# VH-VL binders against Protein disulfide-isomerase A5 (PDIA5), part 36

Target 1, 129 residues: Protein disulfide-isomerase A5 (PDIA5), of Homo sapiens (Human) (q14554r378to506)
Amino acid sequence: WMQNPEAPPPPEPTWEEQQTSVLHLVGDNFRETLKKKKHTLVMFYAPWCPHCKKVIPHFTATADAFKDDRKIACAAVDCVKDKNQDLCQQEAVKGYPTFHYYHYGKFAEKYDSDRTELGFTNYIRALRE
Key: E = the ipSAE of ESMFold2; O = the ipSAE of OpenDDE; V2 = 0.75 times the mean of E and O plus 0.25 times the DockQ between their complexes.

## First folded at step 19 (VH-VL; framework fv_cilgavimab)

Design r8 (from q1 with heavy chain F27Y; at its last look DockQ between E and O 0.37; V2 from the best seeds 0.00; counts 0 for: pae E 5.7 > 2)
Fold by ESMFold2, look of step 19:
Structure r8 (fold): chain C 129 residues (1-129), chain A 121 residues (1-121), chain B 112 residues (1-112)
Amino acid sequence: as target 1 above (129 residues)
Amino acid sequence: EVQLVESGGGLVKPGGSLRLSCAASGYTFEDYWMSWVRQAPGKGLEWVGRIKSEDDGGTTDYAAPVKGRFTISRDDSKNTLYLQMNSLKTEDTAVYYCTTDDYFIYGFDYWGQGTLVTVSS
Amino acid sequence: DIVMTQSPDSLAVSLGERATINCKSSQSVLSSSKNKNYLAWYQQKPGQPPKLLMYWASYREYGVPDRFSGSGSGAEFTLTISSLQAEDVAIYYCQQYYSTPTFGGGTKVEIK
C-alpha cells in the first residue's frame, strides 16, 4: 500500500508560529514589552521579502544565544500585518529588513552591520560592556 | 512616561546645609545611573556628580568644586535620589536638576524641572 | 577634565536660514571600541530644563525635528539647524560624556 505522492506537502509554520526565543511583537504590546528590556534588537520584516528570509535563521540563533539574559531581547515585527502598519510607520521603517536597537524602549540607533549570528551577537555583547 | 521631580531647594546661609530629593517614576530606577547637574542663574550647565546603579557597583563620582562637601545617595525601594549639600558657598547658588545618566548612549536623557538653591547672607 | 569650547557665544539668523554651532573638545571623545563619539547636544528654552537633542554626536533624539543635524568626530563637532523656526530660539549646549561630564559654554540662537 502507498501514500498519495501527488498530495501537497504540509504547510511549513511561519516564523511567528515557530516556538523560538524571538519575541514577535505587535503594535499593541511593542512599547510596553520594550520598556522592560535594557537592550532590544528589533527586526522589522515582511514574510515575502527574500532578504528577510535569509537573515531569519541568524536572528533566531541570536535570540537563542541571549535567551537567559532577562535584560536582552531579540524581537520581530511583521510590518505586513494590518495591526502593525501604524507601528512600522511610526518607527520610520522604509524597507525590509530594518534593524533597530532600543534601550529601555527608546530608539537608540539603526543596526547596519553584518546580518549574521556573529554580527548580531558581537553587537549585543558590545552593548553590555 | 519618565518623570523626575526635585524638591528641597530654598534659601540657606553660607556654611549651611540642605538636602535635595528627586522622585523618579516611569522607568526601572534601580537599573539607571543618576546625576545631578546645576545651573547658576543666567549661566551655563555644570555637572555636580553621579551615582551608579547597584549592578555597576553603586559608587559615586563628584565634580571637583563639590567633592568632600556634597554626598549623593539613592533609595531604590523608594525610587528616590538624594543630594546632601554641606558647607554651602555662595558659588553653589543654582537650579539643581536630577537626570538619568546614560553614560554610553544618550548622556543625560531625562531631566527634572529643577529646584532652586540660593546661598546668601 | 575635557574642556568643551562652543562658538559663537551668540548667533542671529533669519527665519528659514541655516544656523551653525561649533563645539570643540580639548581631547578626542571618540570611543575606538564602540566607534561612537560620546558627544551630546541640548536645547534649553527660558524657564525650562535642558532637553536632549542629539546623542553620539549625530543621532537625533526621539521627537526632534529632522532640521536638526549633528556632525563631526573626535574633537570637532557641529550642530546645524537647516531652516531656523521661531521655536528654535534657545540656548544650545554641547556636552561630552566620554569621561567626567563637561558642558560647553552655550550658544544663544536668536531670530535676526
Scores: ipSAE 0.109, ipTM 0.720, lowest interface PAE 5.7, mean pLDDT 90
Fold by OpenDDE, look of step 19:
Structure r8 (fold): chain C 129 residues (1-129), chain A 121 residues (1-121), chain B 112 residues (1-112)
Amino acid sequence: as target 1 above (129 residues)
Amino acid sequence: EVQLVESGGGLVKPGGSLRLSCAASGYTFEDYWMSWVRQAPGKGLEWVGRIKSEDDGGTTDYAAPVKGRFTISRDDSKNTLYLQMNSLKTEDTAVYYCTTDDYFIYGFDYWGQGTLVTVSS
Amino acid sequence: DIVMTQSPDSLAVSLGERATINCKSSQSVLSSSKNKNYLAWYQQKPGQPPKLLMYWASYREYGVPDRFSGSGSGAEFTLTISSLQAEDVAIYYCQQYYSTPTFGGGTKVEIK
């Protein structure tokens, strides 16, 4: 009469595993990838970070909004990965999430404004002007 | 990787003409502003001129010493930058470098190895 | 054009000691709108083209060691090598890109 409990459903795919327009970068390809884009907004994050989880949908939507512009990119760096720790340190990431704007791969400024799709979109749009 | 290779340098008489080329590779050439910078033997660096990307109007600017004599152009289909030098003077003798030009954040990040232009009678 | 003046023309420093290079612009290269100094530093070793070292006065280019630092604002700037290494022997140039690009005269750094 005791039924074997059903196996729990498989875990949801990670952000990196999802098919989005966000470029998931690592230490080895960070510089080279950014150099190919006139404007790149980079999200430095930790997967376990509640605030990161909250912002990820907005950032993803923003990336999708600009997916057809070859000069624009939204990228993400998982700072929890061992291979990205040096990169995150070099980029002076002090907390999560952190957003940096890069112009042809060079650090321009920290984005410290509205962390919504509208906020990100307006920011990137202004950069193109 | 980004690579810039200058060519066309050589010996020329005062009043003569010379055309330099810069072959670019490893990046989207058409998107970038490009500059020429020269360095006389044993001397410092001197900006010669720049050309903007087509998207930014494709216009050119020149340093006062070369204005009216030098012309910068580009062929994006060939990923090539040019420097046409007319009415050359002895003081134009220098190694000429082509560089990527970021108008927003920094001056010049990638440089070629340079090509020597010698103007002498 | 903005005139850039470097000092000294030549500097000899012992290994491991601090090297200080100064750069002065004839007018401010600080953008009020961006609050950024449009000042770059370059390193040039013998037989090589210049290498971008610093931009916006104090931002190190990727791969530049921490011993290099830039400071200053407006019309007075300084490049500091906190502990001079043998590979740091070179000529260093400041350059403003606030307006039509102009370079300083360069500073030759040698080992004492």
Scores: ipSAE 0.840, ipTM 0.925, lowest interface PAE 0.7, mean pLDDT 95
ESMFold2 (binder alone), look of step 19: mean pLDDT 94; pTM 0.953

## First folded at step 20 (VH-VL; framework fv_cilgavimab)

Design t1 (from r4 with light chain K36Q; at its last look DockQ between E and O 0.38; V2 from the best seeds 0.00; counts 0 for: pae E 6.2 > 2)
Fold by OpenDDE, look of step 20:
Structure t1 (fold): chain C 129 residues (1-129), chain A 121 residues (1-121), chain B 112 residues (1-112)
Amino acid sequence: as target 1 above (129 residues)
Amino acid sequence: EVQLVESGGGLVKPGGSLRLSCAASGFTFEDYWMSWVRQAPGKGLEWVGRIKSEDDGGTTDYAAPVKGRFTISRDDSKNTLYLQMNSLKTEDTAVYYCTTDDYFIYGFDYWGQGTLVTVSS
Amino acid sequence: DIVMTQSPDSLAVSLGERATINCKSSQSVLSSSKNQNYLAWYQQKPGQPPKLLMYWASYREFGVPDRFSGSGSGAEFTLTISSLQAEDVAIYYCQQYYSTPTFGGGTKVEIK
């Protein structure tokens, strides 16, 4: 009696496939999307990166916290995708995760501080002042 | 696509008045500081003045040569920037550009095609 | 107001050769709080409005070729075109936005 091998569980949905307030950007619309927001915090990441996986929930929660502010956005770029490699290179991404702050789509500074929901939230709040 | 379209330029006598308009589209106009920059024929660029967004107080600043004569205003409901020019002088002759004004990161990123103002007797 | 001085007024360079434009401000445009130079470069071709090339002295605007580079800090700045192309023929302006915006006098770049 060969037990029918249970079909492998369906793959977990990717971050991009999840319904969140995070804007998932690609090379073709990166600039066009960012220029519409006064303040955008962008997470450059690789899906396989353990550190990225750890921070994603915090970043997602931050995005949700500011979802009703039309001037603020939290965005993510998957640098592993072929279509985003040039973008990540152009934005001088050297490791994962990397966080950049953009003002109306222009690079302002690298965020290199507390990678928690509280950290991101405090940073964005400070930008509004 | 971001578009800025200037209008209202023309020929005017010294001491006369003229009002320029800049119609904006393709971006959230009300959020942006806006500036006017002019360029005399065959000359360089000269900042004329700016108006802040309403959220930032909606105040205006002017270059010394036009202060007291020019007034910048905006109608966010119409996505339009204005430049009221009074007591015009021959040295005010120039192409006038409207521009977005990013005061924190960079200078002027989006520009219109300009409108020519000629002040002559 | 901060006075911006460009040099040279005109520059003729052979195709493929390096073009160097200098810009000097009458006072430093370096923000101590941001540690950034509030200096921009613009390109203007005949019959067109200016186009933003560089901001914060050395950051290229989107779509600007990497042959364009900005350098300098404080009150001395340089725009370099490493290999001049035919489409680079234009007048270039520096502009400070540390205080009330002011432009340099412009540098006309031509092909020799």
Scores: ipSAE 0.778, ipTM 0.903, lowest interface PAE 0.8, mean pLDDT 95
Fold by ESMFold2, look of step 20:
Structure t1 (fold): chain C 129 residues (1-129), chain A 121 residues (1-121), chain B 112 residues (1-112)
Amino acid sequence: as target 1 above (129 residues)
Amino acid sequence: EVQLVESGGGLVKPGGSLRLSCAASGFTFEDYWMSWVRQAPGKGLEWVGRIKSEDDGGTTDYAAPVKGRFTISRDDSKNTLYLQMNSLKTEDTAVYYCTTDDYFIYGFDYWGQGTLVTVSS
Amino acid sequence: DIVMTQSPDSLAVSLGERATINCKSSQSVLSSSKNQNYLAWYQQKPGQPPKLLMYWASYREFGVPDRFSGSGSGAEFTLTISSLQAEDVAIYYCQQYYSTPTFGGGTKVEIK
């Protein structure tokens, strides 16, 4: 008799599959989505990157902190996906994670400060002043 | 593509009135502050005034030489900025530009082609 | 109002050489909370509207060639064209947007 082992537990949901306030964008909707937001902080990442994994909880918490402000978005782009590779090259992403600030869809600057919830939220609050 | 198109310029006598329009497209007009900037023939640039987005209070500010004579308004349903100019003086003769007004990041990032206002007897 | 003073009024530079334009404000245009200078540079060619070149003193607008650079902080600023091209012949204006917007008087750049 052939024994059929139990299936392994389902894999944990990816960051994109989790229901968070982070906007997960792709090349096809990146520009149109960002044009509608006064302030967007975009995290370009790779799911396997250890630096990205450490930041994801902080960035997710930041998105949640601003979820009720319709002028603000925290967005993420998975640069490993085939449909996003051209976007990540176009945006000059050279390493992961990379954080860009966009104002109504227009690139303004790279974010190079602390990659913590407090660092992100202080940056975004200063943009509103 | 962002596009700003001014209209309504022309010749008017001192003391007269004109209304300028600026038709906007290619961006979410209601989210932007807008400014008017003028340039007298052969001269430099001079800010005239601004109107904030409704979400930022919808208020206006004016340069001292035009305060009380010029009124800026907007109609977000028509994507149109207006400049009502009353009690015109010869020193108001200029090309008038409408601009997007990003007062805390870019400054005046998009400009129209301008419309000429000539105030002369 | 913040007074903006540009120098020189005009500048003639050989093709391929460096052009340098100075701008001084009567008071600081640096926001301490955002740590950014509210200073922009515009290029205007005859018969055309001004075009934004630089924002926050040193950031280039989209499509602006990297031969344009801005520097300075507080009340003293410089626009540099590292290798002047024929298409760069124009009048250049600095402008502060820290408070009620004001422009410098302009600097005309010409090929020598």
Scores: ipSAE 0.078, ipTM 0.735, lowest interface PAE 6.2, mean pLDDT 90
ESMFold2 (binder alone), look of step 20: mean pLDDT 94; pTM 0.954

Design t2 (from r4 with light chain K34T K36Q; at its last look DockQ between E and O 0.04; V2 from the best seeds 0.00; counts 0 for: pae E 11.1 > 2, placed apart)
Fold by OpenDDE, look of step 20:
Structure t2 (fold): chain C 129 residues (1-129), chain A 121 residues (1-121), chain B 112 residues (1-112)
Amino acid sequence: as target 1 above (129 residues)
Amino acid sequence: EVQLVESGGGLVKPGGSLRLSCAASGFTFEDYWMSWVRQAPGKGLEWVGRIKSEDDGGTTDYAAPVKGRFTISRDDSKNTLYLQMNSLKTEDTAVYYCTTDDYFIYGFDYWGQGTLVTVSS
Amino acid sequence: DIVMTQSPDSLAVSLGERATINCKSSQSVLSSSTNQNYLAWYQQKPGQPPKLLMYWASYREFGVPDRFSGSGSGAEFTLTISSLQAEDVAIYYCQQYYSTPTFGGGTKVEIK
């Protein structure tokens, strides 16, 4: 008789909580992490952003494709987190998602091309040459 | 933390030889191009030469004033950069710095404290 | 080799005032492939090694105060300190890395 209200399904794990090859960075570790990688593609995002949600699978797949290359990294920064707001401002992030390429932690260029796995993969592959 | 520590500097007579070392730590040394830059007392900065990473061929380039006399090498297993200086001249007197060399994006981002080489009769 | 020429050789500026350093290259250091100027600025304080301030002419190195700015393109460049502070007393060097690296002669910045 008592309809046990089914406990709401556990919230879906955040991107950061998922086990992927993407490096989830925060303000304090951003620079230190990036300087250890020759090539890093960073995705600045907001979890609520529909466009971000669409690209996340492609970006994740790209990260997995290069997981065995120690010189390459795909990283993500959640700009909605309070601790990352200053970082996102410093990196001149004006919208979401924003993709920046870093060379040993130094800003090189904004990636403004095909936001698919193939696009990201081709871009990173070209950087290695 | 990235650290570069030069050693081997000292007093030498003209025509003599000296070998400098640069001990690197805090980064993946083998991945970096490395350069030597020198500074005569009270003077400006002068690039001496560079050595590429092994992945990029491991080749060396030298400034005209030291070409044929100086040799740059590296031992990645020891995280060490070397500068062999032969046929030293008085004008080679300077503080010698080892630097990381990012030719692609920026210049020399990490520097050691330098080691003084004095060439005098 | 590309020759780098800085001006002035020395500059005395009052605290809080603007300091301007110029750098000219004998040929353009603008890459047509990357559309970037391969120009760096360094700060060297007494008894210390040089410190990278700026790369690609206008990009600040990490930790560099925003009062430092780089401008210019091609063969003419400027480093500006908008409000000179006591800790800014140093010799500043420009450097091109478009080809074989070469440095400017340096500019000594002092407090008036």
Scores: ipSAE 0.171, ipTM 0.756, lowest interface PAE 2.4, mean pLDDT 93
Fold by ESMFold2, look of step 20:
Structure t2 (fold): chain C 129 residues (1-129), chain A 121 residues (1-121), chain B 112 residues (1-112)
Amino acid sequence: as target 1 above (129 residues)
Amino acid sequence: EVQLVESGGGLVKPGGSLRLSCAASGFTFEDYWMSWVRQAPGKGLEWVGRIKSEDDGGTTDYAAPVKGRFTISRDDSKNTLYLQMNSLKTEDTAVYYCTTDDYFIYGFDYWGQGTLVTVSS
Amino acid sequence: DIVMTQSPDSLAVSLGERATINCKSSQSVLSSSTNQNYLAWYQQKPGQPPKLLMYWASYREFGVPDRFSGSGSGAEFTLTISSLQAEDVAIYYCQQYYSTPTFGGGTKVEIK
C-alpha cells in the first residue's frame, strides 16, 4: 500500500501567536498601555536574535508569575516590525534584547541584571517595596 | 484568589429603594475601576454603571436606563463597592453582579456570584 | 450606544467539531490610540456568573484552553472553539468596551 507524501511541517508559532501573560505591544498602543501600570518591564527584541530566543521562555515565565497583579506588566516589542521601528528608535534601543523598566509609562532605568526568570522576578519584587 | 461577594438583594415594590454591597478581596481594590452588570431572568447581560479608582478621578458613569436613579460609591478602606437603587421599576428586576473593570486591557475580568433584585407589586 | 449583534442565537455542534460564533458592532471598536480592538468574549454556564475568555478581541485570558480563539477587527469578530468539549456548553457573549459598555444578545452552544 502506498503512503501519501507529507506536506512540510507548519511554521512554528511566533512568541506573539502564543497565548501567554506577556503583553505584546506596538508603537500605536505602547504609551497608553504603560501609563496605567505602576511597573512595566519591557523586552525589546528581534525574532531572529539568538539571545532573544534564549530569554523568551524566562521572560514568559516571569510574566506568568505576576499575572495576578494587574499593576505589573511584562511587555514585549518586536523591533523588526515596521510599525515599531520609530518606537524602538525613540526608546534608544541599540541592541537585542534590551530591557527597560517604566514607572507609570515613564522610562526609569535599563535592566542589565541576569536574564533569567529568577533575575527578572527578584527585580520586580524589589520594585514592589 | 480574587473574590467578589454581592449582598443586599431582595423583593421591593415599584418606586422603592435598595442598597447593594460588593465585598472584595484578593486584589488591591483601590487601584481598580469597578462596574455593576445586571441580567434579567432568562435574558442577556446589561452594564449598569462604573466607578473609577480615586487615582483616576473617582468619578462615575451610568447606563441611560438607570441614570439619575442609581448611585455607585466605594469605600476603599473597607474594600467595598455599593449600588444605591432608587425609584425602582419592574424592569430593574435582575441578578446584579459586581465586576472589576479594566477598561483599557481586560474588560470585565472578575465577577461576583450575583444578588437577585425583584421589583414587583 | 454601540449595538452588538451576535449570530447565531443558538448553535448545535457535534462533540469534537468546530463551533463558530459571530459578533458585529454598529461601529468600529478599534482604537486609533492603542491599535487594539476593545472587544471581549464571555462564557456563562447555567447558575454561574460570566467568565472572561478573550480580551482585545484575540488575547486569551489566563486558564482558558487553547481551543478557544478570537479573530476579527473593527466591527466584525469571531469566537472559534476548534474542538467542542462537553464543558463548553454555555451561552457566549461578546462585549465592546470601546465606549459605554454593551453586550451582544448571546449565543447558546449545545451538543448535537
Scores: ipSAE 0.007, ipTM 0.611, lowest interface PAE 11.1, mean pLDDT 88
ESMFold2 (binder alone), look of step 20: mean pLDDT 95; pTM 0.956

Design t3 (from r4 with light chain Y59F; at its last look DockQ between E and O 0.36; V2 from the best seeds 0.00; counts 0 for: pae E 4.8 > 2)
Fold by ESMFold2, look of step 20:
Structure t3 (fold): chain C 129 residues (1-129), chain A 121 residues (1-121), chain B 112 residues (1-112)
Amino acid sequence: as target 1 above (129 residues)
Amino acid sequence: EVQLVESGGGLVKPGGSLRLSCAASGFTFEDYWMSWVRQAPGKGLEWVGRIKSEDDGGTTDYAAPVKGRFTISRDDSKNTLYLQMNSLKTEDTAVYYCTTDDYFIYGFDYWGQGTLVTVSS
Amino acid sequence: DIVMTQSPDSLAVSLGERATINCKSSQSVLSSSKNKNYLAWYQQKPGQPPKLLMYWASFREFGVPDRFSGSGSGAEFTLTISSLQAEDVAIYYCQQYYSTPTFGGGTKVEIK
């Protein structure tokens, strides 16, 4: 009547399954969602990418820092999903991670500065000014 | 789905007044700057004026031909943009469009279908 | 006000051929602080409102086919349709937003 001690542990939730302030988007809802936000910073990523894994905590913390500002979103797109591959090609994503800034759903520029919480938050604050 | 629907157009005599409305849906209206753009029959496009969001000061700007005669206002609780046109002239005859005015990309992104204003004796 | 001049007034092009529309502003519409040209292009089909095609001179609006491209900087700009299709028959307008918004006079594009 004892549990098998060799039973596998429950799987850890993926980033998308975690309940964070990051908006996880797909091709079907990407444009509509971004059109409702004055400022969106989007991380295009692959879950297996080591560079992406290092940035995820920083990007997640950034999303949390702006969670109360309805005009700002931090969003993520998993480019490995089949349903997102056309979107990632349309957005000219050539490597992971890639960060784009959108203004009301219109592409404005690529973010290529520090991939830290401070780098992201300073960038977003400058846009808000 | 974003929609902008103009109404209130019609026939009016020179010197008269008319109030146009633009009902908005499918986006957060209070966050957007809004513009009116007109097009005389068979002619090109002409910007009429704009109103900023309240967060950006809520101020208005007008093209020279309409300044002092036209007033743009908005009611964010009703998601509605207004154009009050006074002292109308025959050269004000046009289809009037409401449009979102994106100061950042400098483009008019969403447009209504327009409402015709005819100023004639 | 900044005067926008389009040329030609009308243009007839065979299906599948290139159409080129020019737009000149009476002064520069390049923001040196933002390094962006404050210029947009619109397409208007009969009985319809205008549709935004390009912003910042060369950035394509979502859903606009890649046969449309914009180029130029400062005071001279070009809209190019690389392979004209039947649905591209329309009047095209340039518009600046560097100051009080003004539009070009339009260029009517027709199939030859």
Scores: ipSAE 0.275, ipTM 0.776, lowest interface PAE 4.8, mean pLDDT 91
Fold by OpenDDE, look of step 20:
Structure t3 (fold): chain C 129 residues (1-129), chain A 121 residues (1-121), chain B 112 residues (1-112)
Amino acid sequence: as target 1 above (129 residues)
Amino acid sequence: EVQLVESGGGLVKPGGSLRLSCAASGFTFEDYWMSWVRQAPGKGLEWVGRIKSEDDGGTTDYAAPVKGRFTISRDDSKNTLYLQMNSLKTEDTAVYYCTTDDYFIYGFDYWGQGTLVTVSS
Amino acid sequence: DIVMTQSPDSLAVSLGERATINCKSSQSVLSSSKNKNYLAWYQQKPGQPPKLLMYWASFREFGVPDRFSGSGSGAEFTLTISSLQAEDVAIYYCQQYYSTPTFGGGTKVEIK
């Protein structure tokens, strides 16, 4: 009597599949979307990256904190997707995760500080002043 | 692609008036502060004035030499910036540039090609 | 208004050599809250409008070659071209946007 192997548990939903305030962008809509926001913090990531996995909850929480501000956005780009490879190259992403600040869609600076909710929140708050 | 195109320049007598226009495209014009910068022949750059976005109050500021004579305005529905110049003086002779005014980050990051205003008797 | 002073007025440098331009502001343009200097550098070639090179004193605009660098803080700033190229011949301007915008007098860079 071969016990029917239990169907493997459904794969955990990807970050993109989760309903969060993070804008998941691709090469086709990256520039257009960012141009509509005064301040955008973008996380360039790879889903398999352990450091990315660690930061994703903090970044997501930050996005939720500013969800009611129409001028502010937190966005993410999956650089592993084929359609995003050119974009990540163009944005000079050399490692994961990488955080860039954009002002009305134009690159301003790389965020290379505290990768926690508090860190991201303080940074964005400072941009509003 | 961001484009700024100035027009309206020309020859005018002292005491005369002239209105410059700047047609903007390739970006959300209504969100941006805009400035005018001028350059006399063979001279340096001089800020003329700015107009804020409507969201930031839409107010204007002017350099001392043009205050009371020049007026900056904008029509966001037409993506157009204006510079009304009254009581023109010979020292107002210059190429006038319209620029985006990113006061938060870059300064003047996009520039038009400029339009020449010549004030002469 | 903040007065911007550039030096020298003109500079002749051999190809491949270093060019250094100085800019001083009459008061500090450092934002204490943001910890950033609101200073920009522009390059203007004959018959063209100015082009933004540097913002926040030391951040290169996209597409600007690595040989260009900005340094300084507070009220003293420097633009350096580490190895002057023929296409670098231009007038360079510093500008503060900490308060009401003001420009330096410009520095003409030529090949010796």
Scores: ipSAE 0.620, ipTM 0.864, lowest interface PAE 0.9, mean pLDDT 95
ESMFold2 (binder alone), look of step 20: mean pLDDT 94; pTM 0.955

